# Designs tried in a protein design chat: VH-VL binders against UPF0305 protein MTH_811. Part 13

Target 1, 155 residues: UPF0305 protein MTH_811, of Methanothermobacter thermautotrophicus (o26902)
Amino acid sequence: MKGSDALIMALRNMAATLGVYDLMEVRVFLERSCRFVQERYRAIYVDAYMSMVVDSVLDLKAGFSGTPEMDDARYSLRDALKRLDEINAPTIVGLTVLYRTYVKGEPLHPPGTPFPGGFEVEKKDGVHYCPVKDKQSDNPEALCDICIARQSPLP
Key: E = the ipSAE of ESMFold2; O = the ipSAE of ESMFold2 at other seeds; V2 = 0.75 times the mean of E and O plus 0.25 times the DockQ between their complexes.

## First folded at step 3 (VH-VL; framework fv_cemiplimab)

Design s30
Fold by ESMFold2-Fast, scan of step 3:
Structure s30 (fold): chain C 155 residues (1-155), chain A 123 residues (1-123), chain B 107 residues (1-107)
Amino acid sequence: as target 1 above (155 residues)
Amino acid sequence: EVQLLESGGVLVQPGGSLRLSCAASGFTFSSYAMTWVRQAPGKGLEWVSGISGSGGRTYFADSVKGRFTISRDNSKNTLYLQMNSLKGEDTAVYYCAKDRSTFSGLYPTFDYWGQGTLVTVSS
Amino acid sequence: DIQMTQSPSSLSASVGDSITITCRASQSISTYLNWYQQKPGKAPNLLIYAASSLQSGVPSRFSGSGSGTDFTLTIRTLQPEDFATYYCQQSYSTPLTFGPGTVVDFR
């Protein structure tokens, strides 16, 4: 099978094993990763991310058969796996990151996820933009390197 | 109607082994996470272990890690708890419990419980 | 581990009374808290989930509130069948932990 087909099959097989206890691991990981985000925005951010994780896992459990939208010009799969290992990402987090980035071509923060200052993730002309990607360059736990989104231009 | 029935609780000597079973009916067993909770005589509730619907993910309280194993046979609608190297502190009524929701639920919540099975560890 | 405490450890009440039981977590758990009732010699049953959501089939005299670290279970107009032990339980992270229980006895 092709590399992309093998990845999708591996992700589907992993998704089949995941349950509600694994969702608790996502919350712990997000609380750790977002501990410096203001309380007001952190709650909204966590809720949006949890929804994304649930949607991604359910899509895989349902046997995703869409067309993969891969972008190999960004972070390589090997480097992404190394990064997830370095930050001790839970299996469910790693699965959803790999699924959205290398299979669906969608950002880790869904479109409409709000950030401080009224900014949010948006899609323009086929490109996903995130308002905080460049601001996370010094955050050792950020997953922005594995995300397809690009830095939003200043309005 | 959801029903859970535990069995296997007996008197065992310290260092012994025992396997508990929980027979489930009335719901799509493989779609729900299952949990074991115990209660020592006259004491409160203590979470022991949890398992995902497929059986691929398991979780344990530190007091039982390395000694207890949780598993399930979805073809038989049965949950198991294998208890090894039993200690006096493991004496308790063991309950199996069903999660309220499938994966789309956001956290474990136990909507149905079995009647419990008593395990006594004593010389 | 997240430690759960309950107050009071026991209380005496009469049919028709309104009572309040408090549960505290050692760290913030948002609203990921459940309340269970256990009658003598019986298995626990779910009363409240997500801090304030009433489980189907549970009488409306039961209500829950709170978020973060402090939570409350209220029973309005106590009935004879409400004399039992009540436990809170956090589902924020593993290991899942229960409070020590509050015994509600007849006065």
Scores: ipSAE 0.419, ipTM 0.730, lowest interface PAE 2.2, mean pLDDT 82

Design s31
Fold by ESMFold2-Fast, scan of step 3:
Structure s31 (fold): chain C 155 residues (1-155), chain A 123 residues (1-123), chain B 107 residues (1-107)
Amino acid sequence: as target 1 above (155 residues)
Amino acid sequence: EVQLLESGGVLVQPGGSLRLSCAASGFTFSSYAMTWVRQAPGKGLEWVSGISGSGGRTYFADSVKGRFTISRDNSKNTLYLQMNSLKGEDTAVYYCAKEGYTLRGWTSTFDYWGQGTLVTVSS
Amino acid sequence: DIQMTQSPSSLSASVGDSITITCRASQSISTYLNWYQQKPGKAPNLLIYAASSLQSGVPSRFSGSGSGTDFTLTIRTLQPEDFATYYCQQSYSTPLTFGPGTVVDFR
């Protein structure tokens, strides 16, 4: 687990310098990336995302207590880093994506995150499912390609 | 115990320059964003500027943008505000403040403030 | 920029009264709203963060509520030390903005 230990230390070092202004940069990023999200659900989506970012950063600031769960991700860590650089993701967003995907093995949208039509991110038999992953293919700033979640079957 | 101590406030002429300092103690300085807030005599609070824990990102109110610079020296636990092209409207008590958060929640607040330092801009 | 307004601008009250101060944002700020108390000649003190959470050490007679654009600060059973100026402040986005303040005067 040498690789995961090095990653966790790097993420903790980055998290140590993040503060309220970095959090505000997440909102700017979300306003840009969520401009195509239906207004009806935008506030709920933004609030859920912000909570996830806050929880991730605070967990790293606390030193992370747990075992790394290097997940079954579509992208390798190297490819994920390249993707984040290509879209000019804020440092705090990049840190959150790497932490959830490669340390925690959790989706970028937590289970229970609501989406239009009553759909939610859910976990079934150890697999995370997201209802909008395929619908985000047209959004150049979406990070769905890195996320561990798979597209939910249509009901 | 968290302590913030501002210094540098004096009488200065319009068009002049001044640098304020804020000495911090009682917390890991580099781990927290810092902010300057001012208050003109008899008036309300006005946010002036903010800086990330690393010092790599800075933010300014439109009223001071281009004239003021915020910086920090994490090795000395000190926050600075360089004020140039001072105007009468810059007359105020200047407070430095530390960002607040807990491990249970990120408050996006300023939980500790210094005593303030008075800057008077007058001919 | 997000503009903050407060009402009333001033309030006269007696010890034992319950008072309410209102704060409005020009756009939705979710719950990223803080309340500060400032006594004459002193720095502001954080009372409430995230619209409704009491800062450690703040008496339970203080409470906050609201979300989106409309927020309130309530002080139950006003005490002598509560005569001060109260400010709301949004921390949703930069530039950070404060309300104009509400002065709570004796009598």
Scores: ipSAE 0.535, ipTM 0.771, lowest interface PAE 1.5, mean pLDDT 82

Design s32
Fold by ESMFold2-Fast, scan of step 3:
Structure s32 (fold): chain C 155 residues (1-155), chain A 123 residues (1-123), chain B 107 residues (1-107)
Amino acid sequence: as target 1 above (155 residues)
Amino acid sequence: EVQLLESGGVLVQPGGSLRLSCAASGFTFSSYAMTWVRQAPGKGLEWVSGISGSGGRTYFADSVKGRFTISRDNSKNTLYLQMNSLKGEDTAVYYCAKEGFTYSSGYPYFDYWGQGTLVTVSS
Amino acid sequence: DIQMTQSPSSLSASVGDSITITCRASQSISTYLNWYQQKPGKAPNLLIYAASSLQSGVPSRFSGSGSGTDFTLTIRTLQPEDFATYYCQQSYSTPLTFGPGTVVDFR
């Protein structure tokens, strides 16, 4: 966006006030949103998501100075903000989603995150693919519709 | 150096009110969550309340919900605990504590504690 | 709420002894467990975080282990300054909860 610098500043200011209690809210949110994930993969998924959240918050707390790598998002920023509000996403989750999607152009599940059947999030020809995006259509708390990743062609 | 200093603990009657303060120095106060932990005479530690760096999120133990309010004034580097409808069971030393976290894992812990302030609720 | 228990409630030891304190959580908390030391009349002091990570400035004779529901704190070659009460604390979710404490007394 033309206002990417303004967005980065807003996210940095928000991240400066986030701490241990906000991190605990992420775990509660993930337990609720992962209730449909097979137990075998739930721990891996939760660990990967928590690492991504921590990395995003710490990067912003350090005063992110990298070059924004914004990709073409399927969801507009306005619609993403409405979606986060509708599901009562914790502030830290909303910050992380906006940072990854509209600043870094990276998926919410990092590349290499494993899923059932030996499939994983991967990047091919500049596009991020997720093997379970379409399987989350029945989960109202899933943020797959905001994520830049697309459903893998054939899992 | 990081320093936390509690004040405000006195003798109060049951049903009374009291406000505790925690003066912080040596770190960027608004960037860290703060916590109140209490300890009744001869007893163990009990978490009472927590507040985010901005003050926008607050958390309470069930034993104090509806009676206690946590707040902070980031311009004065001060944390507060407003205690209403005090009971004998609230008699304790009240500690304020600063959050800590590891840069490698994000594990939460409390790295600095004040010396405590004694609140006695008695008729 | 996640409940924490400790054993033993108290133990008597001599300088030079090695002691072990156990902490148990009512549900899995991964490695989100901290250990604090409290000396009489003093505030608690952080010893170990993330179940096994030693806080800066804490002597290497202190060590922690465990994951899930069962955790231990070990003090090798006990020193005079180690006679204190030790508390475990889960940081997995709110409300935060502490164990009841283990008193380490001089024998």
Scores: ipSAE 0.543, ipTM 0.788, lowest interface PAE 1.3, mean pLDDT 82

Design s33
Fold by ESMFold2-Fast, scan of step 3:
Structure s33 (fold): chain C 155 residues (1-155), chain A 123 residues (1-123), chain B 107 residues (1-107)
Amino acid sequence: as target 1 above (155 residues)
Amino acid sequence: EVQLLESGGVLVQPGGSLRLSCAASGFTFSSYAMTWVRQAPGKGLEWVSGISGSGGRTYFADSVKGRFTISRDNSKNTLYLQMNSLKGEDTAVYYCAKDLYYDSSGYPYFDYWGQGTLVTVSS
Amino acid sequence: DIQMTQSPSSLSASVGDSITITCRASQSISTYLNWYQQKPGKAPNLLIYAASSLQSGVPSRFSGSGSGTDFTLTIRTLQPEDFATYYCQQSYSTPLTFGPGTVVDFR
């Protein structure tokens, strides 16, 4: 049994205990992290984030089988865990970040997630691109540093 | 079939303490958040407290914060509400309720409730 | 905290009537609203979740609608077993809050 097996087992065990109050903690976390998002886009962003969280939890409860994609991540697993602790991320948020980054190899927002200015998360030639990744580097609540997506090219 | 059975409700004097229990069966207890809701005689429903499936996160209404503690023993399939510094206004039927697993839409609700246990705080 | 209000506080109706109960939230809660029915001496029973989704086993004469701050519960052809108290409840954020209830009495 390698560390990757331990990670998947831990995520499955965590997902099994998550319920309604953990889901509500995501909204509290988003209220902190979305304070710089324009009001008109906030509802769309929050809905997309909540859907991602629910999908991640359901996938783990369904018994995901696979291998972590640690090589593609900007952060090592150790550094990601430290980052989540530093921002006091709720358990459910930490689970979704670790699952999407190190198990699925997917960005925190799926392709097609809308952002201000008509930009969206895109996948081109096997690489995920996010229009706001670099703009969040100074936000202490942002988890973009852990996300596998790259900053979208200039228009 | 899912069953929730509350116990522990009795007459207690103001300033006293009481512990309520909720025995659960028919589902994987540790996989679900649990809730206490109370109802004063002739009045409406009031949310009291909630606890995550692991027991690691707890939530309280302002009216009971600092006086009540919620806990669970997943090995015994039992939910507890420890009530301290009881007041006359705490007189109510106390219900325990089970949350739902996330459906495909992710909307939370409480799908099963116990029969309730009456707590009376009076001199 | 999110405050919930219901209208009317009580209503009198006859078997076969169609009735409507309104619930309002003090701020937007999207569709995170549930409806419960409570009969005298009994625990509440879930009728509708996510504003408009009918719980399994609940008769189709019950329906819910609304989003944001304004929500409605409708009972089309009232049956004898429908005389009860109805509560709305927001599940958007903690603390969870219930409306004050609407008593549906026999006329």
Scores: ipSAE 0.446, ipTM 0.745, lowest interface PAE 2.3, mean pLDDT 82

Design s34
Fold by ESMFold2-Fast, scan of step 3:
Structure s34 (fold): chain C 155 residues (1-155), chain A 123 residues (1-123), chain B 107 residues (1-107)
Amino acid sequence: as target 1 above (155 residues)
Amino acid sequence: EVQLLESGGVLVQPGGSLRLSCAASGFTFSSYAMTWVRQAPGKGLEWVSGISGSGGRTYFADSVKGRFTISRDNSKNTLYLQMNSLKGEDTAVYYCAKEGRYFDWLSPTFDYWGQGTLVTVSS
Amino acid sequence: DIQMTQSPSSLSASVGDSITITCRASQSISTYLNWYQQKPGKAPNLLIYAASSLQSGVPSRFSGSGSGTDFTLTIRTLQPEDFATYYCQQSYSTPLTFGPGTVVDFR
């Protein structure tokens, strides 16, 4: 069994037990982590994140019929697990981050997610770009270093 | 199809202990969070406790924290509420309730409730 | 803890009337608000979730609205079976909290 298959099985088993109280933990986590997001964009940011979490969990509960698209992440899986523990990330958040980064090879914010200044996450030539990745370097709770997206060449 | 049946409610002395059970059927029990909600005679609804599908995460109202323990046996499709150091104020009908359908996850909801079991704490 | 209040505490109405019950949260809860109906001697029944979404099987005369701190439940063309106590409940964070309830009596 490849490592990606073992990871998917573990994530599917974990997702099977997640529910309403886990979603409440995500809201508490977002209230902590999104304090650095401008208020005007906070609702859009939170809604996008919640939808991404729900979609990821539902996809895993349904058994994920696709082929894993494992991409190289800047963080190794071991370092990612350590990082999630350091910020006391809820189980559901950790599952979502691991699923998107190490199974789907997709960014934590999907393409089209709006950010201040009219910028958004874009995909070009197979690479995902985020306009705010480098701007999150001073946020101790940001998960950008686990995210597959790269800093946009446009500032 | 979905059924929840509470049991265990009886008269108990102040300071006593009691364990309530909720037997579930008609859905994949381990996939859903469960909750206990109580209602004192002639009063409103009060959330007591919640538990994740795996049983690994538990939540309590401040009024019962340290005295009550919630648990589940997924192999038997049964939810439990262990009640210790019971007080007169714990007198209530205790309901178990199931988390809503997956499409309701954006808005957590309890869509099925049991009939309730009456706990009376009196000397 | 998020505190919930309801107004009025009770009301009397005739069949065919339209009634409105209000619910207020002590802090913003977005749309994470549910409405339940409880008849004497019975368990609560879910009417509305996500502030405005009608639960399957619930008559269309029931509707919910609101966001943030202020919410309303409206029952149009009141029917005899609508005699009950109505509770709002926030699902934004633990501990989950219910309003004190509104008793709807038919006169």
Scores: ipSAE 0.451, ipTM 0.736, lowest interface PAE 1.9, mean pLDDT 82

Design s35
Fold by ESMFold2-Fast, scan of step 3:
Structure s35 (fold): chain C 155 residues (1-155), chain A 123 residues (1-123), chain B 107 residues (1-107)
Amino acid sequence: as target 1 above (155 residues)
Amino acid sequence: EVQLLESGGVLVQPGGSLRLSCAASGFTFSSYAMTWVRQAPGKGLEWVSGISGSGGRTYFADSVKGRFTISRDNSKNTLYLQMNSLKGEDTAVYYCAKEPRDYVWGSYTFDYWGQGTLVTVSS
Amino acid sequence: DIQMTQSPSSLSASVGDSITITCRASQSISTYLNWYQQKPGKAPNLLIYAASSLQSGVPSRFSGSGSGTDFTLTIRTLQPEDFATYYCQQSYSTPLTFGPGTVVDFR
């Protein structure tokens, strides 16, 4: 009753219609969302996110064959859809967020994504940790609320 | 083999309308974004318009916005460009082009182009 | 809009020469740059995508390099079929924009 099969089919059908113009729209969305990030990190972050988006869409186009996993997301699927609509997220961004969070159980920022101060997303004992999740709580454009990653403990 | 065949280019008076067609074959048409690019005689390439695979999202250059409409009929494997309020500066060869296959989709380019159709806007 | 410029606007070369064409973007476009070749009366052909990736079927004498704002297309050991116009094109954001083109003429 989880509806995972229905979700996967819907995401695959959506991915089949996505192309180069959708990729360009996600880049504009990311540049806007990262406008307060230092220039040095913004380029690296955007490029890493774009790679994740491309990988997610191509994986769905090729026919995902993995086992769906429930994640530790803050939002239910219904609430995540409302959140994406509230921030006017492009369809392709919504697809990748839903795919990684509710199907793959993977963070939106892949491991190794650098952040200011030399911090990065880490995986330890099967749990993904992000150094900036709590610092983004007041950012209306941030998608951290629906990400599986937990806040990294401060050293 | 991928094929794109444009048609519809003719001589039109300023202020007139014209619809161009691009017939596609050799690939799953509905899975690929399509583009119109034009080239005025002796000049360079200019992007005109783009459309998503589903037809749900469309994009236009500022020079044609409000005058041109892009659409597609996925059941007929055909791309269209409806051109209204034509100006002399719209005189060009119009090419249709497709995005790359799924396995190279992330390259963000146009790998196949039609041979073009000439539109002349003159009195 | 992202503006693209190319240099030179034209060049004359002989078979066997090596030539370079440069392309500059008005803002950083990472590696989202493509190179096309166009022969008189024909549609453009894709040569290079993602700044440095050679399109399938394109001879290895063609190569691309660069990132950010500055890019180059190199043709080594120029062949008769290489005399054409070359365009760079950014695919970073819409509207898509092309450089003005570089004409490679036989000397």
Scores: ipSAE 0.389, ipTM 0.737, lowest interface PAE 2.9, mean pLDDT 81

Design s36 (at its last look DockQ between E and O 0.75; V2 from the best seeds 0.61)
Fold by ESMFold2-Fast, scan of step 3:
Structure s36 (fold): chain C 155 residues (1-155), chain A 123 residues (1-123), chain B 107 residues (1-107)
Amino acid sequence: as target 1 above (155 residues)
Amino acid sequence: EVQLLESGGVLVQPGGSLRLSCAASGFTFSSYAMTWVRQAPGKGLEWVSGISGSGGRTYFADSVKGRFTISRDNSKNTLYLQMNSLKGEDTAVYYCAKEGEWLQLRYSTFDYWGQGTLVTVSS
Amino acid sequence: DIQMTQSPSSLSASVGDSITITCRASQSISTYLNWYQQKPGKAPNLLIYAASSLQSGVPSRFSGSGSGTDFTLTIRTLQPEDFATYYCQQSYSTPLTFGPGTVVDFR
């Protein structure tokens, strides 16, 4: 679990047994986590997140190889695992968070994910920006703390 | 070629117990979630139970919760449904079904079903 | 729990007809809806997944549409082998739920 081949192997072994029931659990988890988001945006947001979750699982099922990108100054792997346990995150959510943050170095919401007000997740000068990161500080189930994205600047 | 073969359905007395089996072949069994669906004579389909590929997570309809358990032996490619405290309303053909191919995972479907095994609960 | 309803409960049709069956969910399920065909004495067969996608091997005369709460299955140019019972099923969340079925009888 220290950022070696062991992490990738553990994630691949976990992904091999994930399926439709795990996806149903993640939909419920996302609906709960997005309960403060307006209905029309919630549907778009949940669908975008589900696509990202599925893509992450399929990457691992296909046998992803490569070196984990473990340079994260914000949140250590140990602290991320503690956070996922505190919110009782489903196994599939934990897998996707660990895979995207610590293996791929990508945000939990891919670039282009739309949010209220016509804003979206963007990548600029090697940095990922999210328009709603700071607005989720009062949501105890939000995983923004372990996402590499930064708050988008004001227009 | 995917094959699912249910067995174990017989006549049992109310209050009795029975274990159904579903023998799977033609796919990597441990990589797919499995489901039990039943159909009472002349009635519609009713979802009964589901299990993750690892067997670590199980799901049940309220009508069977506490009486039925689902399990799998991935080394034997076999799915089980242990039915306890059987009631007349449990009389049905029981089907097992597998989740769709992993490339279709985003669609959350069940693509293959067995032929079914009849369980009759009567005195 | 998400409740599924279907209409009509039964219909009579002739070979060559086009028929439409509707399915309604008690809450939005996006496109997480499957359609199954069941012939007498046989197991259900998956026809359509994701509301509108044809399963491999299913004839193109079958089509599905809809999203959210309202869904439709259409069979154009009905063939003798299409006389069967049709079920919709949501795969949005557990417990999985089926519609009560629509029986398609020979007229």
Scores: ipSAE 0.621, ipTM 0.848, lowest interface PAE 1.2, mean pLDDT 82
Fold by ESMFold2, look of step 4:
Structure s36 (fold): chain C 155 residues (1-155), chain A 123 residues (1-123), chain B 107 residues (1-107)
Amino acid sequence: as target 1 above (155 residues)
Amino acid sequence: EVQLLESGGVLVQPGGSLRLSCAASGFTFSSYAMTWVRQAPGKGLEWVSGISGSGGRTYFADSVKGRFTISRDNSKNTLYLQMNSLKGEDTAVYYCAKEGEWLQLRYSTFDYWGQGTLVTVSS
Amino acid sequence: DIQMTQSPSSLSASVGDSITITCRASQSISTYLNWYQQKPGKAPNLLIYAASSLQSGVPSRFSGSGSGTDFTLTIRTLQPEDFATYYCQQSYSTPLTFGPGTVVDFR
């Protein structure tokens, strides 16, 4: 079994036993992580994240067989796991981050997720851009340092 | 066809212990969180405890924390509730319930229930 | 913990009536609300999940609505088999909590 095949298999095995109580853990985690976000945008970000979590878990439960996107990862799997442990990420959050980063090659917020000032997560020339990545450097509970998106250019 | 059958409910003295079982069939047991809900005679429903599909994550109502434990044996398709330091207020019918299916963000926590087993705590 | 209340605690109705039952949560629970029906001596049955989604096999005369803190269950054209106790329950966070129930009696 190849290293990428081993990751996909481990994620499938983890996902097979995830359920509604694990989804409730995501909401608790997001309440901690987003408590300083303006209320107007908080619900949109939470809904987008929850949708991404559910889609990721359902893909893995169905036996996802797509081509891994390991080449776009900025951080080693070990460094990502260490970061997830440092912030006490729930198992389902960790699974989702690993799936998005190392299997799908997608950012943690879907393209089109709105941000203040009319900015959004974009994909351009194969690279994902996030308008708030640099602003999250002072948030110890943010996952932006292991997200594949880069900071959007500013005017 | 999903079926859940609770067993083990009997008369127990205060301070005593009892283990309830819930036999499951008709679905892939390890894929679903399971839950115990109780109902005292003539009263409403009270969530007691929940457990993840693997058995590794467990949850309890404040009224039973420290006294009850929940476990599952996925090889036997069986859910358990170990009840210690029983009190009169633990007298109830105990139901096991299965979590619902995920349809995007639309899901339930108790789509199927067993018929219940009666626990009576009395001198 | 999220407290759930229901109104009314009981009501009397006739076959053919339309009734509504209200459920309130002590904080926003989005649409993570379920409704159950329970007949004497029987286990509860799921009717509605996610505030408004009808469980498979439940008649279309049942409907649910609401989000946030205020929710309703509506039963149009009551049938004899609908006389029962109805519970709401939040699935937003642990500890999971039920409303106290609404008894629907035949007049």
Scores: ipSAE 0.587, ipTM 0.835, lowest interface PAE 1.5, mean pLDDT 83
Fold by ESMFold2 at other seeds, look of step 6:
Structure s36 (fold): chain C 155 residues (1-155), chain A 123 residues (1-123), chain B 107 residues (1-107)
Amino acid sequence: as target 1 above (155 residues)
Amino acid sequence: EVQLLESGGVLVQPGGSLRLSCAASGFTFSSYAMTWVRQAPGKGLEWVSGISGSGGRTYFADSVKGRFTISRDNSKNTLYLQMNSLKGEDTAVYYCAKEGEWLQLRYSTFDYWGQGTLVTVSS
Amino acid sequence: DIQMTQSPSSLSASVGDSITITCRASQSISTYLNWYQQKPGKAPNLLIYAASSLQSGVPSRFSGSGSGTDFTLTIRTLQPEDFATYYCQQSYSTPLTFGPGTVVDFR
């Protein structure tokens, strides 16, 4: 079985037993990770991420097969696993990051996620752009360093 | 079709131990988190403990931490609550409950309940 | 820990009345609030989840609303089977907590 097939099987096995207590852990983790974000934006970011977590888990519970191509060498599986361990990410967060990055090839904040100033994550010409990726470079609990999105260009 | 049946509630002396069981049927047991909730006679509801579908993550109310443990045997579709160092304040009907479906973040934590089993702690 | 309060602690009403019960959380819980009905000698039953979603099989005379810290349960056109105790419960984070309950009794 190839490495990617082993990843998919592991993710499916993990997803089969995730439930509402795991969702509560994501929320606590995100509140901690966003503690330096202005209060009025935290709820929006948490809700958007929580929706993506639920979609990812439900996809895996439904038995997704096959893997998309992973073209960007910046997103090493080994580095992602190390990063998730370093921040003590909840199991369901780790599952979501690995699924989005290495199976779907999608950014950790879904397209349309709102940000201060009216900016949002967007997809153009097959590339995802995040308006705040560079601003998170010194946040030790941010996952932007393993997100496939690139920094949005200036308007 | 979902059925939950608690058992094991008896009279126990203070400082004693007791294990409760909850037999589950009518759903894929390992796919759902399970919970114990208790109710002292004439009182309100108190969440006691929860456990993930795999059994790998457990959660406890402060009033029972260090004294109670929660476990499950997914091959037997059975949830357990081990209660040690029992006190009079632990006297209650103990219910097991199943988590709800969590489609699109709209979830409950207790969509089906058992009938309860009475634990009495008295000398 | 998130404390939940309910008001009133008890009320008297007649069949056909409409009543409201309020629930308040000590901090924001978004819409992660459930309502349960409990009849004497019976286990609680889920009525409302996610603040406003009716559980399958619950009559439409029950409705829930609110978000953040303030929530209501409304029962329109009370029926004889609705005289019971009602609990709110937050499912935002552990430890999960219930309100103290509201006893609805007939006048």
Scores: ipSAE 0.636, ipTM 0.867, lowest interface PAE 1.2, mean pLDDT 83
ESMFold2 (binder alone), look of step 4: mean pLDDT 92; pTM 0.941
ESMFold2 at other seeds, look of step 4: ipSAE 0.587; ipTM 0.841
ESMFold2, look of step 6: ipSAE 0.501; ipTM 0.797
ESMFold2 (binder alone), look of step 6: mean pLDDT 92; pTM 0.940

